# VHH binders against Bifunctional chorismate mutase/prephenate dehydratase (pheA): the designs that were tried, part 1

Scores and structures below are computed, not measured.

Target 1, 371 residues: Bifunctional chorismate mutase/prephenate dehydratase (pheA), of Buchnera aphidicola subsp. Baizongia pistaciae (q89ae5)
Amino acid sequence: MTLKNALLAFRNAINILDKNLINLLAKRKQLSLNIAHTKVKNNYPVRDIEREQMLLKNLTILGEKHFLNKKYIESLFSIILEDSVLTQKKWIKKYNLNKYKLEKISFLGSFGSYSHLAAQKYAKKHSKILTDKIYKNFSDVITSVEQQQSTYAILPIENQSSGLIIEVYKLLQKTPLFIIGNIYIHANHCLLAKKYTPILKIQKIYSHIQPFKQCSKFISLFPNWKLSNTTSTSEAIQHVAKENDNTIAALGNESYGELNKLEVIAKNISNKRNNITQFIILAQKKTYITNKKTHLKTIILISKKNENCEKIIRNILHKNKITLLKLKYYVTSKVLLEKIFFIEIENIYCIKHILKQFTIEIKCIKILGCF
Structure headers, positions and changes below count from the first letter of each chain, unless a header shows other numbers; antibody chains aren't numbered by Kabat.
ipSAE, averaged over its two directions, is called F for ESMFold2-Fast, E for ESMFold2 and O for OpenDDE. V2 adds 0.75 times the mean of E and O to 0.25 times the DockQ between the complexes of E and O.
Where letters were taken out, [cut] stands.
Atom coordinates printed by the task and the answers are left out, and those that the model quotes come from them; centres of patches stay.

## First folded at step 1 (VHH)

Design A1 (framework vhh_7d4b_2)
Fold by ESMFold2-Fast, scan of step 1:
Structure A1 (fold): chain B 371 residues (1-371), chain A 121 residues (1-121)
Amino acid sequence: as target 1 above (371 residues)
Amino acid sequence: QVQLVESGGGVVQPGRSLRLSCAASGFTFSDYAMGWYRQAPGKQRELVASISSSGDYTNYADSVKGRFTISRDNSKNTMYLQMNSLKPEDTAVYYCARDTSYDFESGFDYWGQGTQVTVSS
């Protein structure tokens, strides 16, 4: 071993720790907003001196157990606690000024999932959106917005590897909600394992069958590895995290791995860089941009028994010189020739004129959104 | 209420065949991808095969490729697993599941009670 190799390894380890520390601080700050919401509902004060003193005492004791200086830990967490209090006070002040609740975005899955990452990405456009509303099925995600328990819902509609998410399209037919935006997430698989697991000692990897296919070139570099299929990448990650075995690893989402206290052993291991999931954001109210210099996207759902429906759609768009951005469909009945079309078009003016032409010629049309 | 009911399991000699069926109710079957997974004693659950909502796309675990065939009949709300050339290592409880794994994260959201398949001499 050379000294240069040892220094590079230690520096890489510090970089990983610093990244994890920033992520943990961000998560702690997010919890501060949830605490503020709870305190407002129950008329509790933001500052709790006794709680803060107890917390600092407990943290300094924990720090001593790990040979960290008492004053260092006390100073560090005093700063963290002060930021938490300031975050809560700032949110409450704005809440009181606007006489409305914090906006919330609902999603399916778990914290650290791709749906959660999509929700967080959308939330960055608005400084006041909480990403803490988790549901077990797509119907409940939509219902939360319909019942005003959430301001926004975020739902996947298409994955490049899996195709259309038909359940979501069927819910879009029924819901009175509007699409107000799109988010695209690149699903990058990582090799995840417990702390201090050397890659050369890995004997068995766990994942869903699809990530194994998507990472086949990387996996072929390790022909002695045994592959074990799980029902999901989340289950693979949970299994590896729970087992007292340093010869196993999982393929999955970096953020969810981190949440389960696993470390990234390898990144960028997919055969292709592009595994994109398209998400839509739903809300109670339409949002229209009237800037003459920007193009608008209009999303239309068409359900019709007519075999010529695609030709009619293309003819209307061509006649009106409108750019077709996306045309997808799924078949509800092969015998009855029933199809549901999902259409995305580029439109800057005269949206009502075009929609009237579709209504006249097709008759079974729903406008999902314009943004 | 969503229900998935498996049938067709049993005890069989190595090299023989079994056909498993999964009857679905309480949801629009044709809207969902479906899968079969299995759990052997002392092992965790593993995905055996999956099928798209239309039936046009299928995926298989490497251990069963060429031996097992997954299919579905959307008019009958039923999914099948044809298991040929059975081996002792195929011995497990087989579960039918509704698939939400568009991102490979959530996996399956509803499971059947399972049906035992035992391959022994």
Scores: ipSAE 0.013, ipTM 0.495, lowest interface PAE 7.4, mean pLDDT 79

Design A10 (framework vhh_7d4b_2)
Fold by ESMFold2-Fast, scan of step 1:
Structure A10 (fold): chain B 371 residues (1-371), chain A 121 residues (1-121)
Amino acid sequence: as target 1 above (371 residues)
Amino acid sequence: QVQLVESGGGVVQPGRSLRLSCAASGFTFSDYYMGWYRQAPGKQRELVASIDSSGGYTNYADSVKGRFTISRDNSKNTMYLQMNSLKPEDTAVYYCAKGLDEFGYESMDVWGQGTQVTVSS
């Protein structure tokens, strides 16, 4: 008999609760923005999977005490947490664009490292003014770009003497970032001096003891040279660059010599020929294939197949008359003999047909980049 | 904080063996090139042996080739130097060093405190 009055009362109560729920969601969003501000100040990542899992567990337990379905609470807060992460990322991007107007490049190591030299070479190649961001591990280098704290990351993938940098390949499997370019650093030493220094006038050379040993055959051609030891090749190069003396030279890295405004007066002087390190540049945005470029490279990662996989790859490329520029692999499991393949191909036309053939015959394929 | 701590040095007679250990902390050990250096009184610090981040590639000073073996255990953040057939001229303070990057080819940026190795009768 009071059914209509009870129904109206209950509906009014629900409306009040829903309004309060919206207000609480708005307050939660504001706290997420405050957290984003703190994360930027302390260089913390936006996503915290461990905290998310703990939060969801605690909330489902609390929900169960109130007779709420576990999957209902889990689903609801998963949506709330995802929106929070997206909101934080959007705010951080806007904050970085307004506060930091310069593009940033992240890399492993310190001033004068090969990664630092590669970053500087990339900046020059593209006529960009880039702010350096130095990290102590490869994971943080990649995370800085994923979290939009850096525009670019630069990482080594192979050195001719030490081989594949396996840790970087493992990170490439997991990251959503794209390879947008390559930089090669020649690790072989060269003779560096101030502009217009003729080799016959050199009386004293500076370097670390190791490069002197590695260039011993070349040095033996100049028995009258005095050898002076420095703590590093970078120090030797800096010393020669600072001195007002046309009779001195340094043994060291060509790229670092150029950075210090020194001229290469002799190349290929190392006992060992060609020790090249390949670096890749990572960014959030995929490079698009355009009809205006005739020579583009496509980099593909293939995992979880070892039986006939290389033969299938070579067969597909041969049938489509595509030049294979690089094929490397490493073993991920001794027991399962699983391999991960890294493939670099020259792309002159539409890549979609070839990628479709790969996905049909080889599952677990990832396109790392095209440039 | 980035730290390298050497151990295993001591006094030993010629022809005997010692194993040095370097415990690393405060950085991702598996990402970096590592090396052993030594310095005798009044002499310059010299490279003894070096090892890449994977442990697959090693370099040795000519004076120690065939006698010394460098190795690393990335799961334990530790580098080792096995020194066999020790000679009096091997007497020095031995330093563990971290490369500036994963290659360490041009320089080392972190050094341990050193451990004394004395080879004498």
Scores: ipSAE 0.000, ipTM 0.257, lowest interface PAE 13.8, mean pLDDT 77

Design A11 (framework vhh_7nfr_2)
Fold by ESMFold2-Fast, scan of step 1:
Structure A11 (fold): chain B 371 residues (1-371), chain A 124 residues (1-124)
Amino acid sequence: as target 1 above (371 residues)
Amino acid sequence: QVQLQESGGGLVQPGGSLRLSCAASGFTFDDYAMSWVRQAPGEGREWVSSISSSGDYTYYADSVKGRFTIARDNVKNTLYLLMDSLKSDDTAVYYCARESGYTEFDSGYYMDVWGQGTQVTVSS
């Protein structure tokens, strides 16, 4: 009996390991799809024989440390790499066939900016293939979607440190576009340098003045560092990546650092824990407000010339037991006492009734989105 | 057409002074914060100074603080950089640039219009 019990126990243990192996292979395959997306955008070849050979060499060395046969590991990972390449080629073939149907996302900034990071995060979250379109001002970003030159626009509306981005709110008041989602970006700067750069060898760091200010406490731990200001964090990262110098580093976002083959040598170095920027995604297609709870929140813009407007809003929400997720405002005129309110409320089954009550008590209301 | 045109650069001795000017045209100058950015030989671009649209707030890089003064004349649509106690390290091409005020950075500093630049050489 004990022999049968031992065999059953060992077989059950193997089943658990095999289940874990399948989960890891699935995660690896998902990364291969993300790599394919990056390769298409940067015009990189799908197969890199030198990288594959180096990878196999490193894996066989690791395998030998665990007493696994070299040919066994070579055969196994050769199959895994071949599937990865085929997965990438199959996805790229579909991407090329649908090139004329590809959705575009417009934003202000440069490659590696927080707006670019927000656009990438949105694409990944919703499993979308999006072509980036960069503009020089927020008005052009919005106009690109209004004129159907882009499918989506992404714009920052608030930062916890600097407050409301009033220019964007003014544009939201005028545009017929709808908010279909939002993305939160932690403005968590990382210290980025070339591979094998020890932090103690760093002599000079590059960044925009604002990341230096936001990371001043961390930087003060290294009084011998020289600070050089760049026009953007993207420029700082590109500069460090181009120079053959292991004594320099950049402050910027991790994802753009990785794209430029830089390594994160320090993270979580910002003075404040919650320096979050909220971005909104705009599109032409109207999301209908429904009594069916398929959406998590409704976003409303209110313009009114009365000082009691906030009190009226809060009273309506309180009487109807609606959760107020966000209420922000800016003053458009001190003389007219006019404020623009941006309101996020929890979507509930009776949302249509509450919106009707708002329009009765507050005549200047615009529904920006429901999602 | 939106344009920025710098002037006032040249050769100056260490410890000397220069005044740079930037003439703006094709946009409402009073609506925009303005900056000076420099590029030294073999270096990347370095932000030097910024001024708010009203002129009420000024910002300086640590390397120039106490030596340089940024100013603007909204009636003449002109930006200035007054440079005192010049050092050899100040040798660079100086660019006038317009800031959008609200940008991809949560702190709002992005340059969307640039001038052609003016050369400043500090040498004995």
Scores: ipSAE 0.000, ipTM 0.169, lowest interface PAE 14.5, mean pLDDT 77

Design A12 (framework vhh_7d4b_2)
Fold by ESMFold2-Fast, scan of step 1:
Structure A12 (fold): chain B 371 residues (1-371), chain A 123 residues (1-123)
Amino acid sequence: as target 1 above (371 residues)
Amino acid sequence: QVQLVESGGGVVQPGRSLRLSCAASGFTFSSYEMGWYRQAPGKQRELVASISGSGDSTNYADSVKGRFTISRDNSKNTMYLQMNSLKPEDTAVYYCATDYRSEWDSGTYFDYWGQGTQVTVSS
């Protein structure tokens, strides 16, 4: 090898290392922002001098083991720590300035639930910055928007396995709020463990009985697994997170696993590939149109005590050449022959004429939204 | 408003039987899976038995298989647990629960629990 060729090789090696250093610094900065979020939630101070001093001491000891100068490591990490603190303080200041000016979205559940995932998906899809508000029942979720404590509510209305969420539909009959959008979430289970473990080393699985049933085909591939029931999916995940045992795993969703610092051992293990839950977004405002060329869906709620109601609906739509996108109903009383119908149709130029025709034939109609 | 009310607990001697009942209201009972759980002093709550909405499918903990029978009467909105050949180890507070919201929120698999009914097996 010539000296010139050796120098070029060393320079190329340094370039690769420098690129990796930049990538690591970027990842470290992202973690600093995540720490800022946690500190705001728990009212923790941004700077922890004792922690910083201990970290610097430990890093200088590690550096010395690799023949790096103590003052060199102290200087580098002092700069890194100072940037981290400034990054956190800048984010918190911006957050505090916007705290009461940010739009809020209310939902039922916990962080990492499907409702939370739906709220995050809505925010991302519409480029919105939203503050989460969690409630313990659907009525409180809706009331928060009616009372202007939240800008948006997000609620499930249908799951492919369980059907219509009747409680939500009953609330939709009473609320003056409008549906302004929808979000679909795929309910997929994962196998989660405290640390990445080869699947053949797993011996015992924790879960609520329902995910065991929903993943029975996958579980049947491992007949030596011992199955242990928990009171909830969150309990199963929390149990695995607390135990110092790499041979145990839990069934649950990926996001809730991540919140509990679990690793995904296997994905998409549910029997049903498309177990979809439909969520709706409710607001005080009637419609949000993102593009003038967007075809809008009209949602109509019909309350009717008549066996011929579905036939009347289909006849009106057929005569007017309107595409029926969805027709669902639930029975409020078998004895009284009461059914409540929910319809999605394509929004067209003659929608007002069609709605008038429905009111003549059916007499009890509520428009839930157009979006 | 979902409500679950247990009844039928008590003090019995080993080898005897008890029948627990859970009266449910505020949801479409026949559409949802239900279960019996128990919690002994100093131990975590564990599933004893579960039953599908239709009643066609049941599951039991290994400790109670062959001794306990879960059933439901959808016309009365009531779930039952027939407990035969009771052992001192069966002493616990027994709870009924529904998976009413399990399918749309994986973080809140059981939203609704009864208050519990005490079962004590002692001489």
Scores: ipSAE 0.007, ipTM 0.348, lowest interface PAE 8.8, mean pLDDT 79

Design A13 (framework vhh_3k1k_2)
Fold by ESMFold2-Fast, scan of step 1:
Structure A13 (fold): chain B 371 residues (1-371), chain A 120 residues (1-120)
Amino acid sequence: as target 1 above (371 residues)
Amino acid sequence: QVQLVESGGALVQPGGSLRLSCAASGFTFSDYAMRWYRQAPGKEREWVAGISYSGDTTSYEDSVKGRFTISRDDARNTVYLQMNSLKPEDTAVYYCAAGYEWDSSEYDYWGQGTQVTVSS
């Protein structure tokens, strides 16, 4: 036989093996989907790192017995496992959307907290039915969305009186989640009663000591009012809602008052008008950059040890005629001059080119979201 | 596990001084605003003092202003309440709280409390 005839025979044999490999990969993918179905039923996470490491170790040992290179088998099965995980996550997400028709929102706190109010405001704005999921720390809130146990996370990022919520900023550096929106909750106190009552008929006011101090000018207009302290504004509102008494009122948040079916009898009674908490909504998104006219903002995170970083940022934006909407930073180390910058910029048609320019001049950049 | 553990409560005579400590673990202490609350027998829990995450801002209930001082030591994950010129009216269980808003009535975590008794 000629060398060409021998080569043709070997090539035909390889073609048969490749067809068998495709069939086996398809069968493996189907089993991964069956596993996803079982994981949903039992609320198991998709990824199991210990199991994956054990599997890779066993496969490399088996491969070595057949004279296959360890790195080759590790690389091949790492790709197979990653595709399996992505396939399972996509199926579970689609299944949950179809089965429940309800999206879950996670937040830190308790019923009636500002985080809860922010979650309700977001749900109402989007005409969606959401199931609330409460966690005891911000890390668990974020993890719930990363593991697809919740669709959305709501986290406070800044209060105008207290400043930046640094723990949340640190978590934003690490998380693969995207900011898809923000909600502002006004700590503008209102006077709330079980049913509308003329203000002159009010005899006793309930609130925490802080709202009393924040509304002292307004309260001074009614020297005959009796003031009663509660441990929280939520408690004050709940107390007034439970009592069948139209001569009592609470100082608190308008939205939480509405939730407890109270009526607003006075607005804008705070000594200072602007005590606003900004919340961000986090989700898993496939596309984070868009030049759609409905998307007004792009949010980026920059980490750099150089003290000139702010000047570089402002220079790039100025050269490209981009409106800077917000620039905030926190210092991670004064000794090392390390700062983390949080930047909101106006979304424009050339946003991709400008982000590329940032990447060239500032190598540690993360896109947090576009909305 | 997030944990707040108060200590330093004791029986003291009127005019005496005490320093309360709250040791924090299970979270990044330097990222949180810290507060002290107290609850006297038969009364509701009352806010006493607060300190921002940076330590730059402090606030106090009027009855303790000038007598109590809140401070923090981020290297030791501890918040302190220095109480001077103690009065019988200061008798209460004192609680440490950590939250995302230091000047609000909202809070995320509570300690177990430490008893302060001021009596002759």
Scores: ipSAE 0.000, ipTM 0.258, lowest interface PAE 15.2, mean pLDDT 77

Design A14 (framework vhh_ozoralizumab_d1)
Fold by ESMFold2-Fast, scan of step 1:
Structure A14 (fold): chain B 371 residues (1-371), chain A 125 residues (1-125)
Amino acid sequence: as target 1 above (371 residues)
Amino acid sequence: EVQLVESGGGLVQPGGSLRLSCAASGFTFSSYEMYWVRQAPGKGLEWVSEISSSGDYTKYPDSVKGRFTISRDNAKNTLYLQMNSLRPEDTAVYYCARDSPTYYEFESGSPFDYRGQGTLVTVSS
């Protein structure tokens, strides 16, 4: 009888201790999650074997003071540490999925190219964190977004010096993707040096051949300058950044210069004023920008076998008092007089009515985007 | 599809002359600026000459100015490089290259979007 009462009392005491143990394990798990937050911010690995071994050694010594078996404490805390690591890894995985939702931007080229600069400019302008995806051709860039392997594609459509990039226009005729924005990259070059240096103290300029060509008029003002060719503009800028020499400078992009902590000695030194490359951003879903201070525009592609097409376009816009921002075309067949038109128009209240008139009178029209 | 095929290289003595040709196919040759570039053994790629799409404008570095002449025949889709007063330092593989759209010109390793396989010029007695 007294034995049964003693067993009940001891069992009740064990139940209280077990509840306390569960509470302590829950608190330890919460601290593990707090540690995971810190590790993500500082890019630290989830598991530290050296620290884990030291912790186990200290715990076994503490356990011995309380007459607990060494193997028992090692086994118990090995399980606790393994669960902690798994919990941290699962939390970090979910955090990355929520914060870095696989938004990728695809482009043709390499790091430091104008396409890369355009991608970076787009990301900054819209406060987006985007993973860069490089492809070898325009078709693969577009296909990556069509197949949802990337969220955005960025493609050049026109350069003021070289003209329309016809290959991209042909792809725009076929793709179901929408233009959701544009980025302009100024191909205007700057003279960049490690420290602001008077131009007259510069003795040697590093550049790729293209900037030398594009800045020839400015360079001719300094006949004593020695010119050195590099394989890329990135290489020229990196070279000047590494050397402790105030008499050397590089020709290159202002933004890439800033990235390498170079000073701009001279701006807008290119032979052609406003040598600008226009890039478009493509996505699966069309977007609407509703800022009243930014004029919205609609981009339309027209493919038609009609000599009067341009006159029809201009007449519709004139009658509706719509500003034509851009009209470009290329001829696909001189025999058939087939032209592909790329048109940008300013959006106003009547835009839907105007697009309907275009569809009725021209018929072969594709609306590429509105932003 | 795009093809650039160089020819006319070979062994020549110092002070001699050589004419390189480049046969272009697979693109509208008359719409592109063209280059000759070279790579000497153990050295990097060096720009040698440049010609506008019309052929009206040409440019050269000081190392070859007055000795080399670039020209083109848009009707024959052919680019030429006339090399006079050749020097041992002119020894290199010479490449015909097509100008890229501005967006390609700053890509690592190439100022142009297409280059031929090259032709070897050796200047030695």
Scores: ipSAE 0.000, ipTM 0.102, lowest interface PAE 21.4, mean pLDDT 75

Design A15 (framework vhh_7nfr_2)
Fold by ESMFold2-Fast, scan of step 1:
Structure A15 (fold): chain B 371 residues (1-371), chain A 122 residues (1-122)
Amino acid sequence: as target 1 above (371 residues)
Amino acid sequence: QVQLQESGGGLVQPGGSLRLSCAASGFTFSDYYMSWVRQAPGEGREWVSSINSGGDSTYYADSVKGRFTIARDNVKNTLYLLMDSLKSDDTAVYYCAKTEYSDLFSGEFDYWGQGTQVTVSS
């Protein structure tokens, strides 16, 4: 054996060992990913300091039995453990992003509509990243959640001027979905301008002709302001947001102003009390969480042909000392004396027992939600 | 390009009737909810009535329920308001408005017409 042939043999042996080391590191990394999956499902933290310390101690003892330096093994496995933690965190982040991308909120209308604003307000309130899904009728909005094409639906149920949105209530009678929350949208005009715009420096305001008329009393306080008409309040807000000019402002909705990064310079500037629309958020039972102490109210729908139904409802609530938050009804047939009641009640310790009493005495009851 | 042209207004005595029409052009009329909104002299706008794209769902302000009927003809691209039992409080300029149903109750509508004057007086 020449020296050259001996070196070649040893180099080939090292080469085989290094390939085996790479394969083992790859297998270890795959197990780290499997551990990350288990930790997410069980809500365990990624880093386990006690486990890491025990592992390092055991590995250094094993290393000493093979005449390997303690500091060498500690350094090597510290690097391996840190990569494992980073791999787990990276996978969990990607898993959470994929989970959030699957959550969609369906609503009726267009981008920038009050339904869209209600959807964004709900997402922000619950720290959720939601993808918008727009439909042209309420039935399709609800069906999207029933068929799991969307996670949430948002629908208007009542407006201060027009009353109950009967079309939506008819759909609520038939759908297996639950109400998990509500959002109120105020048709309040406010004065919107770029950050750090003093009201006294405003020279020109933009809006649609109708908001100018609705805010005429406020505008009359500033007779030197020039009024500029836009096709919509949304256009006015976008125009002010686009221009680098601190002498202009828009009249429009506060939430849409926030979306366009404008500051509210003045609130409650409308001549009359604002028109409020109540929206509900619908979800499947698997998404809808019941029986938690954080829930503030229960919503019930009652369908009954009995003239005494309201009296029975009020008597049950009074007997059980339950606060009635809302009671509304609409007539489905004058000939059949059929009324549909929509009821909001305060959640209390024994709400399930009381709902059972309603079911026994009234029988035609549907629990729409608890939140 | 969007054009809404109202007609059919006029002077009528209390208890009388009028039929308002709105001719729509420049958009796909059958895809949109349509509304009637009125504005009395010196007052803000007031929503009166709305009808869905198919014409099978209608909504009315409490002040006009049982007296007014909204209707549409999607072939002729025309919106109607049939006004019965007119009262002095119904005196206003009536506007035809294109709207998305999600925005119906927000109190903001697209007004593209000049309006038609309805005056109820003896």
Scores: ipSAE 0.000, ipTM 0.288, lowest interface PAE 13.0, mean pLDDT 77

